# Designs tried in a protein design chat: VH-VL binders against Mitochondrial intermembrane space cysteine motif-containing protein MIX23 (MIX23). Part 15

Target 1, 196 residues: Mitochondrial intermembrane space cysteine motif-containing protein MIX23 (MIX23), of Saccharomyces cerevisiae (p38162)
Amino acid sequence: MVDNRRTFTAPQSLLETNLTFPNDEPSLTTITVTRERCVDPSLIDSFLRFLRHGSDDIIRQKLNNYRKGSINGKNKCKEFLKQELYPNWQIRNNIISFCEKEAAEMKNETDQQCGNNKKTTAEPLIDARIDPYAARERAEKQEAQYKDWTKVTEWVANNRKIEQILTSTTEGILRQNCEQNNDYLKEFTQFCKDNS

## First folded at step 5 (VH-VL)

Design a24 (framework fv_namilumab)
Fold by ESMFold2-Fast, scan of step 5:
Formats: sequence, C-alpha cells, structure tokens
Structure a24 (fold): chain C 196 residues (1-196), chain A 123 residues (1-123), chain B 107 residues (1-107)
Amino acid sequence: as target 1 above (196 residues)
Amino acid sequence: QVQLVQSGAEVKKPGASVKVSCKAFGYTFTSYYLHWVRQAPGQGLEWVGWINPYSGGTNYAQKFQGRVTMTRDTSISTAYMELSRLRSDDTAVYYCARESYYDILTGYYFDYWGQGTMVTVSS
Amino acid sequence: DIQMTQSPSSVSASVGDRVTIACRASQSISSYLNWYQQRPGKAPQLLIYAASSLQSGVPSRFSGSGSGTDFTLTINSLQPEDFATYYCQQSYDYPWTFGGGTKLEIK
C-alpha cells in the first residue's frame, strides 16, 4: 500500500496579507497532511486556525476593504469570493476530508487485522461467566486497536461542525453586505467543480 | 467524457469466488474514490465499500468484511471487486460508482456509474 | 447504521402531474442527502446532491428540499421519461445507506 499524503498551500491572497499567527511555525504556508498528522493534529489545527483567522473570522473587515471608496460593490464581492473566500474554504474542506478518508481506511485495516485473529480457537472459548478477566482483557485489547481511528473520527466530526457554523455565519454576512438572494453554498460547490 | 466500463455477466456456484472489474475513462483515475454498490433482483441499492485508487486503501461495509477484497491497477485505470464464499443471496447486479471528492460541506455523491455486472449464484 | 425510509414505496401518476417523494433518516444527517433515478434495466443516475442542489444536465422540474431527518424530492409536471425508481442516499456517516426506493409508475 502507498502511504497516503497530500500537500496544501495557503491561498495566494492570504500569503500577500502578511497575516501573523503566533506559534512555533506561523510562517509555514504549506503543510503535508498524513495519517500520522491526522492522529496528532497539532500542525493541522494550527494551519486550519491560520486559514480561518485570515478569512471567516475577519470577513466584515475583508468586505469593507473591498468596498472602500467603490461604487462597484457587486464586482468587489464577487472578486473577494473567487480570489479569497472560496479558495480558503476549499482548502479547509479538503484537509478535513483527507483525514475523514484516512480514518475510514484505518478502521478497515484494523477490522481486517482483527478478522485474521479469529483463526485463534482459544479466544472463542472465553466465557465471561467463567473467566470475566480474560473477556475484559480481550475487549480492552480490541478497543486499544481502534484508539487512533476513534481519535481521528472525533477530530473530523468536531471540525466539520466548526466549518458548518463558520460557513453559515459567513453566508449571513455575505447576504447582508453583498447579493441578498444568492445561494453562496451552491456557488461555492460550482467553484470547486470549476477548479478541480 | 467520463465513463466507467464493467466486465461481463458471471454465473457461479455457491462457495466460489467472483472478480468484477471497472475500467475508468476520461479522468485521472487516482484522483477519485470508487465505490461498489449492489442490487439484488427486484430489491434496492446496497453499499459494499470503496477503494482509494491512489493508495489502495479500502473501506468495506461490515456485512461483507472478510468476504470482499477491492484492488486496483493504476497502469490500466481499472478497479476490481472480488467476493468470495458466494451464497445464493449474493445474486445481484454489482455497480461501480465514482465519488465526488471535494464537497465536505454538502456531503459526497456518486456522479458517474458503471453499467453494472450481473452476478448469478445458483446450484 | 443510519436507516433511510422512503414513502411511498410506489406511486401511480399521469404525465403533467406534480409528484412528491419523501425520505426520512433515523438520525440527523444535516444536508448530506442525495437523490438518484434508476430507469428499468439501467444504472442509477444522480439527480440531486446536498438535499437541494440540482446536478448539471438534470431538468429544472426536479427539486429537493429538507434538512436534518426529513427530505423531499419533487417532480413538477411529470414527463414520460420520469417513470423510474427513485432512491435517496445519506453520505453523512459510514456505512452509506440508501432508502428502499420509490417506484413511479404510469396511472
């Protein structure tokens, strides 16, 4: 099997704003996401915070800058979406999706490994009523094999909720400051199709 | 144009194994996950599992764990699903389908499907 | 596993009718719901993804709505080619699951 990895680079617009996010690697504009990094997501978390801070968290300020002194606000909003916001959302979603898929592969690998161990006839003979300690040890050993999968799955679920909240909030702001009746999520989906 | 082309119909006896192929055309094979979905005669759709053509990683529905193996050959853009220890209730049309990879906010969907491979298991 | 229930299992209609098909999830799946059309002897085809987004090339008479647990597919002004079986599918959590299907047949 080839080790799965994918490299992500922050949007050019975010790099040009010279945004600082204090930590040991705030200058890192590129991250390689791997299974190991999904399990220990400290670097991914820092990168996602950097992306979120440079977009959704300051969206009102971004929109004000684009509209400042301009009578062409409609074109300014469209330019912001295409050049800054949608690229940022796409990268964040792709990172979370990568770890989601890695978690699914990890579970399948562990399931197959546990299936191979079923050839051991001694294990099926454990009766919890006769040997409750052996049954408990077996259960704990199996649970331990799924620790990394559980950790990544919970991380993915949490970050998907964060993205849904941020996207919903940002859409509300876009409706107030740009086209009121536009479906921004549908437009984002189309952007991804056009840029994949 | 994107197209998934599957191998021809198979007739097998109970206990045998069957290997179905799905060849991809019109896109970068390693960029999209491929799923297998089956449909028994007169029944609905049942998800079997997926394969990542880039890494060879897989995920199988619990019902098929231990009997199904998914593989791919990147040199010919072909994915395979092998189902072993066949039972009469494995009789179904088996479809391969391409997953949309990029839409986590709205979920994933199957944008292209193979034509299906009829697998008949009878004594 | 997330269970998907479709209603009705079959519906008889005439060309020009407005048809509504329902799909219910056993737990909240946000908007992670897709609709597929399967004509007799053919592979399924994607109609709608993310509960309400119309796939490119699909006629505008098809529309989807809903979120959480309750979803609806509507065909406004049925055409002869629409007589098929329709399936909903959740992609929120593994294993991915489908509804039992709704067969749309000529009255």
Scores: ipSAE 0.015, ipTM 0.565, lowest interface PAE 7.2, mean pLDDT 83

Design a25 (framework fv_namilumab)
Fold by ESMFold2-Fast, scan of step 5:
Structure a25 (fold): chain C 196 residues (1-196), chain A 123 residues (1-123), chain B 107 residues (1-107)
Amino acid sequence: as target 1 above (196 residues)
Amino acid sequence: QVQLVQSGAEVKKPGASVKVSCKAFGYTFTSYYLHWVRQAPGQGLEWVGWINPYSGGTNYAQKFQGRVTMTRDTSISTAYMELSRLRSDDTAVYYCARESYYDILTGYPFDYWGQGTMVTVSS
Amino acid sequence: DIQMTQSPSSVSASVGDRVTIACRASQSISSYLNWYQQRPGKAPQLLIYAASSLQSGVPSRFSGSGSGTDFTLTINSLQPEDFATYYCQQSYDYPWTFGGGTKLEIK
């Protein structure tokens, strides 16, 4: 599936607030993610930064508008989670997951191509003990075929780590300002299942 | 390549404890939940619990509550499952498996599995 | 707990046959159903996720369908390496639960 693509739009709440970054990178409200954009993720990076800035980075400011521990404050927290934060987390996770799936497909395609060479019974095997230069050239050519897969896999790993740090930090803030004993990650997972 | 490598077979007496390890290769260890699943000889698959390697948070099936402990060591990308007060019906192959973070529509499958560790409980 | 029921428990078939395995959930799980293949002495391997999505590297003769409570795994033109045990699994809610398995045996 070399033509796999998916379009993502920032949550309605971010679009309506008209966030501006006068001296920073341009705002992106919609992005079409493709394999090519996973390999060169500059636009995806800008979009993710926009989403993160409009949610996790300003969580304290958003929650300061609510009263801690009151029934009205808890209702507003629930509204914030369902209308702003969870949709934002879902979009970010789906973008990263798209590139993770593309990376897996790229590896499988490359493995099949490289595996075909091993199955050729008439083709002489390159033994490093006999011909180290030919073996090295073959290894370098094979590594070059995995270059894009390596880039995407590393990008995915880095962004998964960023999401874990942000989500963990935001959960701590939510426990302090909303429901103390709630498992927000579990609630988010259920939100995704209900909204898939 | 993503790979989960488990410790070797164990033979234990009833009442003993066993600790099985699962070492992760080829991905960021703290970015994916790890599950433990067991299979008694000739039987089906039974979920034991999960660990979040980032936080150390765990969740165990009710059946194993009080007997199982899951831990991890992020410095060596290794998860552990310890089962205490072993009974003969705990004899099973124990698998570790990674939960995928693929697209929400992927159903969070267990995309990579360890080779399994046979635990035999006999007198 | 969500109970997963597979039918049949075993099926005998010949190479080239089309076989269908059923999996039923005790409540709606939307499309949060995965299928695994387990060859004798090996760990399970993911075949199909999200009810109908084929895992990379899995032959196209495998397909999944269904949603809600009723799901099927179909193998078109059975091959010798397909004689294995198949498990469905729901990932909708805790605890994760598996079907009892369907053993595909040579006729």
Scores: ipSAE 0.007, ipTM 0.539, lowest interface PAE 9.0, mean pLDDT 82

Design a26 (framework fv_namilumab)
Fold by ESMFold2-Fast, scan of step 5:
Structure a26 (fold): chain C 196 residues (1-196), chain A 123 residues (1-123), chain B 107 residues (1-107)
Amino acid sequence: as target 1 above (196 residues)
Amino acid sequence: QVQLVQSGAEVKKPGASVKVSCKAFGYTFTSYYLHWVRQAPGQGLEWVGWINPYSGGTNYAQKFQGRVTMTRDTSISTAYMELSRLRSDDTAVYYCAREGSYYDILTGYFDYWGQGTMVTVSS
Amino acid sequence: DIQMTQSPSSVSASVGDRVTIACRASQSISSYLNWYQQRPGKAPQLLIYAASSLQSGVPSRFSGSGSGTDFTLTINSLQPEDFATYYCQQSYDYPWTFGGGTKLEIK
């Protein structure tokens, strides 16, 4: 699918909050993600920053606020997770996954066009010892054809690493302020299955 | 190169306990869940449980609850599965397996497996 | 528990044949279905995840399809190395469960 796109809207709980960035930067509440935007991810990056700013980055403040007003801290934690945090994580994960799928399709399309789908060794048909210029030209052209795929794949890897760091940090805070023996990442996985 | 290397075969008597190890190489040990899956001789695969190497948290199949304990040592990138009160029908090859990507949590699948540890329970 | 039923239990086939293996879940598991290949005396290896996604390095002759309760694994042109036992596995709900396996045999 070349003409693939998907629209993402920030969670309802986040939309009800008047969040601002430094220097009164405008916040994005909705984005349409396309292959083109995965390749040039400036708008996706802004949207992900907005989602992260309104959740993981202020997790301690959020937990302090609802804990102060509750008699049953565990019940309030479950409410926060289901209504605010997990929806936020799900949207971020879905955006990254969309671009990951687009990258896979890009590679498949380029492989078909180049005809190197079954031959993993890009051994030049031309002997580099005899004609190094032809070998270099072929390598450069092949590299150029995979440039967009490489960019998206690196962006996906980088954002998955960011998510891991954020999620691990947030999970530690949740264990400290909510249930100590709960695996929040597995609970989130179950949340996604129940809400798909 | 990702690799999971398990401890050697064990022969135990009914009522004893066994502790199988699984040492991880070639990746960040704490970034991936590890599961244990067993296979009785000539039979199919049966899920035992998982451990989160980062937190030490675990989840076990109800069938093994109270008999199985999963632990890990992050300093040597090794996970352990201890099964107690062994019965003859616990005879199986026990595999450790890595679950996909830690931060791509919707992709639950086993991308790398240990070579397996044969546990034989007989008098 | 979610029960996974594979059919057939065994298939005799020749190199070059198209082989299809079925897997049925006792309740809807969406697309949370994986396929593994196990050669005699070896650990299982991942072929397909999320019902239809081909694992990196797995030959394109393998494909998966289906959603909900009914799934299939297809090998379009059987190779000598494909004679093995195949397992489906659901990751929708705990405990994770496997099908009973399908053994691909020569002839």
Scores: ipSAE 0.415, ipTM 0.751, lowest interface PAE 3.0, mean pLDDT 85

Design a27 (framework fv_namilumab)
Fold by ESMFold2-Fast, scan of step 5:
Structure a27 (fold): chain C 196 residues (1-196), chain A 123 residues (1-123), chain B 107 residues (1-107)
Amino acid sequence: as target 1 above (196 residues)
Amino acid sequence: QVQLVQSGAEVKKPGASVKVSCKAFGYTFTSYYLHWVRQAPGQGLEWVGWINPYSGGTNYAQKFQGRVTMTRDTSISTAYMELSRLRSDDTAVYYCARESYYDILTGYAFDIWGQGTMVTVSS
Amino acid sequence: DIQMTQSPSSVSASVGDRVTIACRASQSISSYLNWYQQRPGKAPQLLIYAASSLQSGVPSRFSGSGSGTDFTLTINSLQPEDFATYYCQQSYDYPWTFGGGTKLEIK
């Protein structure tokens, strides 16, 4: 049994387009995210790129497609937001949040181990003079754990920044082409609460 | 060698149809959108539409809706553009071009072009 | 549709000259503007994407600038192979549209 594992699937609308990457990247429609994959995020990066390419990157084309297909007087901007954009944003944010949670657990585990080493009876100290191999293994494992935590934390921070820039840019386009006075970020937050 | 190679020149009468091919070499055919752009003699460039070679999905300029059909055959890495009910003003060089995506901030451009196919429509 | 207007329609210059070509969009297109060079009888070639990014393999004498509605292509120290027609193109919204072209001729 795997303790920390979650599978994410691209929105149905994006699956129907079968979008491909120009640089011969595989078209990923589903990903299983694990702690190991947060540490080596190559597959997650490809999946996020696929989601971003099929939404924010082509938002003007998406809005035009909805307008051209007017059906029974529906508000096309609202339909696009609820059927395509908000689901896409939610999936991207959930992936980043998963890795953020994993990073927090990694730090807690390492901090707990370090705290125990400060107590006389909490954990036996490895005497390097008696067993230098075991002492080295422990030091290497501890350092590796903090290194992985730092790597994941930096990746999370970077992708949060990317999402903020994308959301801000897209919000500007939506205000220009849909409703000038609408708070799209607030509306997205409500969408997430309703679909959690 | 990354290149797009198009079929040879065509001469058609008004009302006929023409089908131009564009074969891809040196890259993964299904990884890049292909666009069609035409140029009438002595005139500028005009966008016709695109095809996604992976899915077969298409998007056409409104001017050509109902007259143009874009298809592909992945087994031979070839895209096709068929234009029906030809008029004299359809006389042009038709180019296929590969769409390159850089990132969200820099967008798309046509980085590789076919050599062009001259289509002449005359009675 | 977004209309792209180039000026001038033609320009005469000598080898070694600095040449500037302008492109104007009918509405804001941010930085989603590309420049292409077309030599007589040849297919267009990409020079600049995203208004100012030089395509790999293109000589550094070519540069682009601008954002929003007004854009410029500059050729520093013109070479014989640069006598061609230049087109700007917006990739902001469909249909993708091109400028009318600027023909660069030997003086």
Scores: ipSAE 0.000, ipTM 0.465, lowest interface PAE 13.4, mean pLDDT 81

Design a28 (from n16 with heavy chain Y102R Y108W Y111P; framework fv_namilumab)
Fold by ESMFold2-Fast, scan of step 5:
Structure a28 (fold): chain C 196 residues (1-196), chain A 122 residues (1-122), chain B 107 residues (1-107)
Amino acid sequence: as target 1 above (196 residues)
Amino acid sequence: QVQLVQSGAEVKKPGASVKVSCKAFGYTFTSYYLHWVRQAPGQGLEWVGWINPYSGGTNYAQKFQGRVTMTRDTSISTAYMELSRLRSDDTAVYYCARESYRDILTGWFDPWGQGTMVTVSS
Amino acid sequence: DIQMTQSPSSVSASVGDRVTIACRASQSISSYLNWYQQRPGKAPQLLIYAASSLQSGVPSRFSGSGSGTDFTLTINSLQPEDFATYYCQQSYDYPWTFGGGTKLEIK
């Protein structure tokens, strides 16, 4: 199989805003996510920060702007959710899910390679007493394979935790400023099913 | 161990209300939705609704709207389902079940509570 | 509401048999389908989620397949403890709905 990749573009609503970061770094509006970038996630982290900054971090301001500009009061929250917030959450979730899938495939590929080599013994076993250099090199190569998988898995777990905290906080704000009795996470789940 | 423990069997008269409890053990109570599913004697499974223990948000099947109320008490990790204006055809085993998930789109029931038999008879 | 239809409603089989149970949705539900096993007097237990994912601790003789509207649960080499009622359930849209159940009986 060739390396999997997928390109993500920030929601149209974010592309129309002039977002700035405290350190004056340029924001990424588009990213191609690959296995290599899941392993070294600096660019993905920048893109996720851009998405989070342009949505959850400024949600009160966004809702206030909708309120000021709206002609029909009851529809403003619905429009914000479907046009801005849910698309933003969906893109973030899809990026994390991409790397989660890549991590699973990496582990499966490594397990198959290690299992086949152990069972078939196609290559002679290296005895450290005979060739310690080759034995060490082989061990280091095995560790490197699982290190990448572990790194991606930990990154995914960390970002799932960040998403849970952000979406929970945002849901509280939505309950205060929009429909109090609505479950926004379940509504988002349905949005994703309808738009995937 | 992850477990849901429900209150004991109840016998009610038509027109009364019943409140069934479901206490969670072994996991963070507010991290998972809890659903209620009922099963009349000799019949299949019927979904009643869910509650989000974090927010208190609920969603009920249309046929139970106006008669069912789901609540929770996070201090004791317990969810409640109250069904009012009971009819004889409400006689069923009522189960609570946790919505486990791998991602936000894919949910399934695991674990289930042991069930609470509610009998409605004169 | 999404209607779930199971076939057959009952099946008689012997230990060691291969049994298949079908489940059909009234509209496409992608892969949002779960399978549960219920023994008499007990709560249902999860066997398979997302159409084909085997729950941890469930024997490998159980497998699920399908997508869209047509789904199958297969039990390869039936064991005595497998005589129970099986339910499919869609988790695509609310209300979540169950099939009518398939009762697996001793032949």
Scores: ipSAE 0.007, ipTM 0.554, lowest interface PAE 9.4, mean pLDDT 84

Design a3 (from n16 with heavy chain I104F L105W T106S; framework fv_namilumab)
Fold by ESMFold2-Fast, scan of step 5:
Structure a3 (fold): chain C 196 residues (1-196), chain A 122 residues (1-122), chain B 107 residues (1-107)
Amino acid sequence: as target 1 above (196 residues)
Amino acid sequence: QVQLVQSGAEVKKPGASVKVSCKAFGYTFTSYYLHWVRQAPGQGLEWVGWINPYSGGTNYAQKFQGRVTMTRDTSISTAYMELSRLRSDDTAVYYCARESYYDFWSGYFDYWGQGTMVTVSS
Amino acid sequence: DIQMTQSPSSVSASVGDRVTIACRASQSISSYLNWYQQRPGKAPQLLIYAASSLQSGVPSRFSGSGSGTDFTLTINSLQPEDFATYYCQQSYDYPWTFGGGTKLEIK
């Protein structure tokens, strides 16, 4: 089997900024995402925190800076969205999607290897009351084989929730400081289509 | 009183460049965007672009990209529009106009210069 | 680019008439529409901004309405100085674009 890998690089605007994190977390500007890193996401978490800190977490500061010395902020907001925020959101979503796809593939591989699908349901069941040792061993082995898939799936679900909260909060701030009647999520979706 | 005063009429040959000035009076020059709008004889209004006098930043209509350059000199409260590689269809009155706002996003032209006639003919 | 279409291209009217000029955008521009008057040989002058807000110093006989794609400029009780060309202009997105103009002529 070949290992799936994809390298992600932070937007150029973040590479020019010397950001600091709470608790001295590592600052990564580039990461190669692999299945193993989806399972143990400590480096991915650090990279996502770096992206989030350099965009959504300081969005009020960024918008205030664009507002200073700017008479018409509408173009400045569009510039910020296209050059900094949307690229940042796209990278974060692509990382989460990579691990989501890996999780799905892991489940399919595990299902085939263990024969634990509808196609192989004819396999004899082990009754715990007849052979409790063999039943426990089988259950533990089966649980262990799906443990990594479960971890990645939970990580994906949690990060999707984080992204939803962050983008909703940021959209509210954009509506207050940029164009109030613009659908930023729809514009972001179009940005992804144009840049994918 | 707010006033925008433009330079005088110009007659140019095809292929030449023209530089039109717009001097601002009666307000803080760096507090308002200045736009350039042109009007060919007997035709309607066409937006050319804007300059932010504070930053020097510009935005040009795609049609003029590569041929127009907008600059300003804050020491004399004057904005400039230079149009190069002139064609006969560039013959028009060129206006500078000040952008004001109803709210943060709702821009409009509250004051206009008197216009500069640029004639391009052989 | 956002296309602005004015109707009619010309209208003949008499002093005291009520005149209505329409302006349509090729896409929704919310209320980001301005109206300008241009008298012969002069620069344009702002009448109405943000679709319905009357510019200071402009006579109250001028009014604007509309939102989205359909906008109207109304002149109640036309005066001699109102014979001019009128332009709508969107400020929603760059490039800013103008309607083709409506020439108001003496009947």
Scores: ipSAE 0.000, ipTM 0.449, lowest interface PAE 15.8, mean pLDDT 82

Design a5 (from n16 with heavy chain I104W; framework fv_namilumab)
Fold by ESMFold2-Fast, scan of step 5:
Structure a5 (fold): chain C 196 residues (1-196), chain A 122 residues (1-122), chain B 107 residues (1-107)
Amino acid sequence: as target 1 above (196 residues)
Amino acid sequence: QVQLVQSGAEVKKPGASVKVSCKAFGYTFTSYYLHWVRQAPGQGLEWVGWINPYSGGTNYAQKFQGRVTMTRDTSISTAYMELSRLRSDDTAVYYCARESYYDWLTGYFDYWGQGTMVTVSS
Amino acid sequence: DIQMTQSPSSVSASVGDRVTIACRASQSISSYLNWYQQRPGKAPQLLIYAASSLQSGVPSRFSGSGSGTDFTLTINSLQPEDFATYYCQQSYDYPWTFGGGTKLEIK
């Protein structure tokens, strides 16, 4: 197996902003995400918090800054979305997606080692002499081998839910202050297709 | 488990309106977009539009603009598609379908309703 | 609108045959391409998403390939339950569009 890693850097707009954190937490502007860091996500959590604080948490302030000196708020909203908000959302979702893909590979690897995958090259045959105690012990051992996969999968699910809540809240604010009838999540996915 | 259950067949006269329902089970209704796709007898699939159950936002194919209205009721996890000023060429099976994502970006229809036959008499 | 063209419109085959169905987009859609199977009187079912990813529960004899404008669905060893109509669908840009369908018939 090859060591898989990917480096992410915060958007330029965020790097130029003097951010204030409630707990005076040090900001992290670049992160290298690895499988090990998906399993122990303290550093990833800090980076995601930094990205969220510099975007969704101050969305009204950002929109007001873009309105400064502008009579056409519609054009300024689009500029803000393409230059600041969507790049920030894309990085966050790509980090979560990296760990999601790592979790899938971890499950596949563990399935091969345990021989419970029906698509393996060798069919795992059950010993004719199956003791109920041995069957339970085998199941418990297999569950223990899926520990890291379970942790990463739960972390991914939790962060997908956090992103959904944050982006939904931000969409409400955008509909109130920008184009009311636009679906910003759909616009965001098109932005990502155009910029990948 | 996930299931989409649609209302029963409708027979309408030209110029009438029809409202088809799609009730969602087994998942968080507001977490997935719902699309409507129709199929005329012996023909292929045609995309009609989508609704965002969370916001109520919609997007319709140009062909149906001004005639289709999509709504939802989050209290009963049900989406609706209303097609007005019906013509004979609107005769089709109408499906609702749930949009899921690969790598959060690539959309696809992972679950479909059973379909609702709408027949417009001439 | 992005036009999706499938070929052939129909194909006759026998159980055990290898069948390929082609789908062409009028412009590049990267890998934003899905394949669905529809049996008579039933709703379509997802087979392949993102051009080459097999949906959970779908037999491994189904595979998808391609990117950009040219895509292929392959059934490596046709089974009796595979006689159905197959549709490709682009999810690159709205409106989402489907191919005209390929009807797979018993020889």
Scores: ipSAE 0.573, ipTM 0.806, lowest interface PAE 2.1, mean pLDDT 87

Design c13 (from n16 with heavy chain N59K; framework fv_namilumab)
Fold by ESMFold2-Fast, scan of step 5:
Structure c13 (fold): chain C 196 residues (1-196), chain A 122 residues (1-122), chain B 107 residues (1-107)
Amino acid sequence: as target 1 above (196 residues)
Amino acid sequence: QVQLVQSGAEVKKPGASVKVSCKAFGYTFTSYYLHWVRQAPGQGLEWVGWINPYSGGTKYAQKFQGRVTMTRDTSISTAYMELSRLRSDDTAVYYCARESYYDILTGYFDYWGQGTMVTVSS
Amino acid sequence: DIQMTQSPSSVSASVGDRVTIACRASQSISSYLNWYQQRPGKAPQLLIYAASSLQSGVPSRFSGSGSGTDFTLTINSLQPEDFATYYCQQSYDYPWTFGGGTKLEIK
């Protein structure tokens, strides 16, 4: 059975961590992501905050916990990355990617419904200089039809930017506390390809 | 608006080195990987390597390992590719290109420099 | 290295024609495939990424399909500005590799 939904579960390491949230937000351990939830992303936003708070936001604390015990810092960093951080980043990325794919499908569906077979680049459909009211009505209708697509696309763009800032900051911390010459983002990318 | 501007054409003799620059405009230079891709006259595209402008980290195609060096200067948003021990078959247009992502995993080149012709002849 | 094979190497067509270009990978690359257009004397320009996603600003007559090893670029109704060379490119594993190119020429 394939439909446009996917369930995500937080890593076990987060379930065992005592997290403090500023506003005492409910902790979501599992979420089913759907097109409707991409359009109204309040639940997704809560889940992403939970994942981010339990990883990147406390990265220094996580690395210090791995340093306590026997000192084999390089191997401990590698274990942390593969068992905690990269799985967390992968789940966040997969959620954003799900909504990005849904946005693309929404655009294709809307394009098919109205005006898809009429090329706006080949011939003008309405001459705004002669009939500005008809042109305005056309523009307003098309904007309304693409409203949900626009919302999801903007949400995806915003969350990609948030991820970029978080992963860049975390990479800096990893370079200070682990291998200085390793590219953690490219290593993460390879981790994801190896783990689908 | 986003733009990558490369240095001008170079003519070199076999055995020399060439250093091509690529200056970025209209975006945060350290937020995107920059790749180098070359194209010999009348031929296809060949990947040379990438640089992470944030860290200075690099990855080169094995074919160029030991002959290519990629660097950057974040103060002027400029990346460099230096190719040493030039041979006549290094004659090509060298492009810099910015890597963007669909889903952080699916990289693609959304903006390209205009290209720098490097001619190696005796 | 992952080898990318394009077919045909060249195709002659007329304005208004539907043109298809094929690209085959030597191993599965999932959907890590991009398509670029290069006009004579110009840098390549992105058309399609992730096998089927149309780049912003690219006309809807361009579409991509496929996964695994076999991929297709389609131009539904050819325009004069579409006469160029087209390249597929895999971003699955390093080194990233390009197809040999398909030159689209006026009939």
Scores: ipSAE 0.533, ipTM 0.769, lowest interface PAE 2.0, mean pLDDT 86

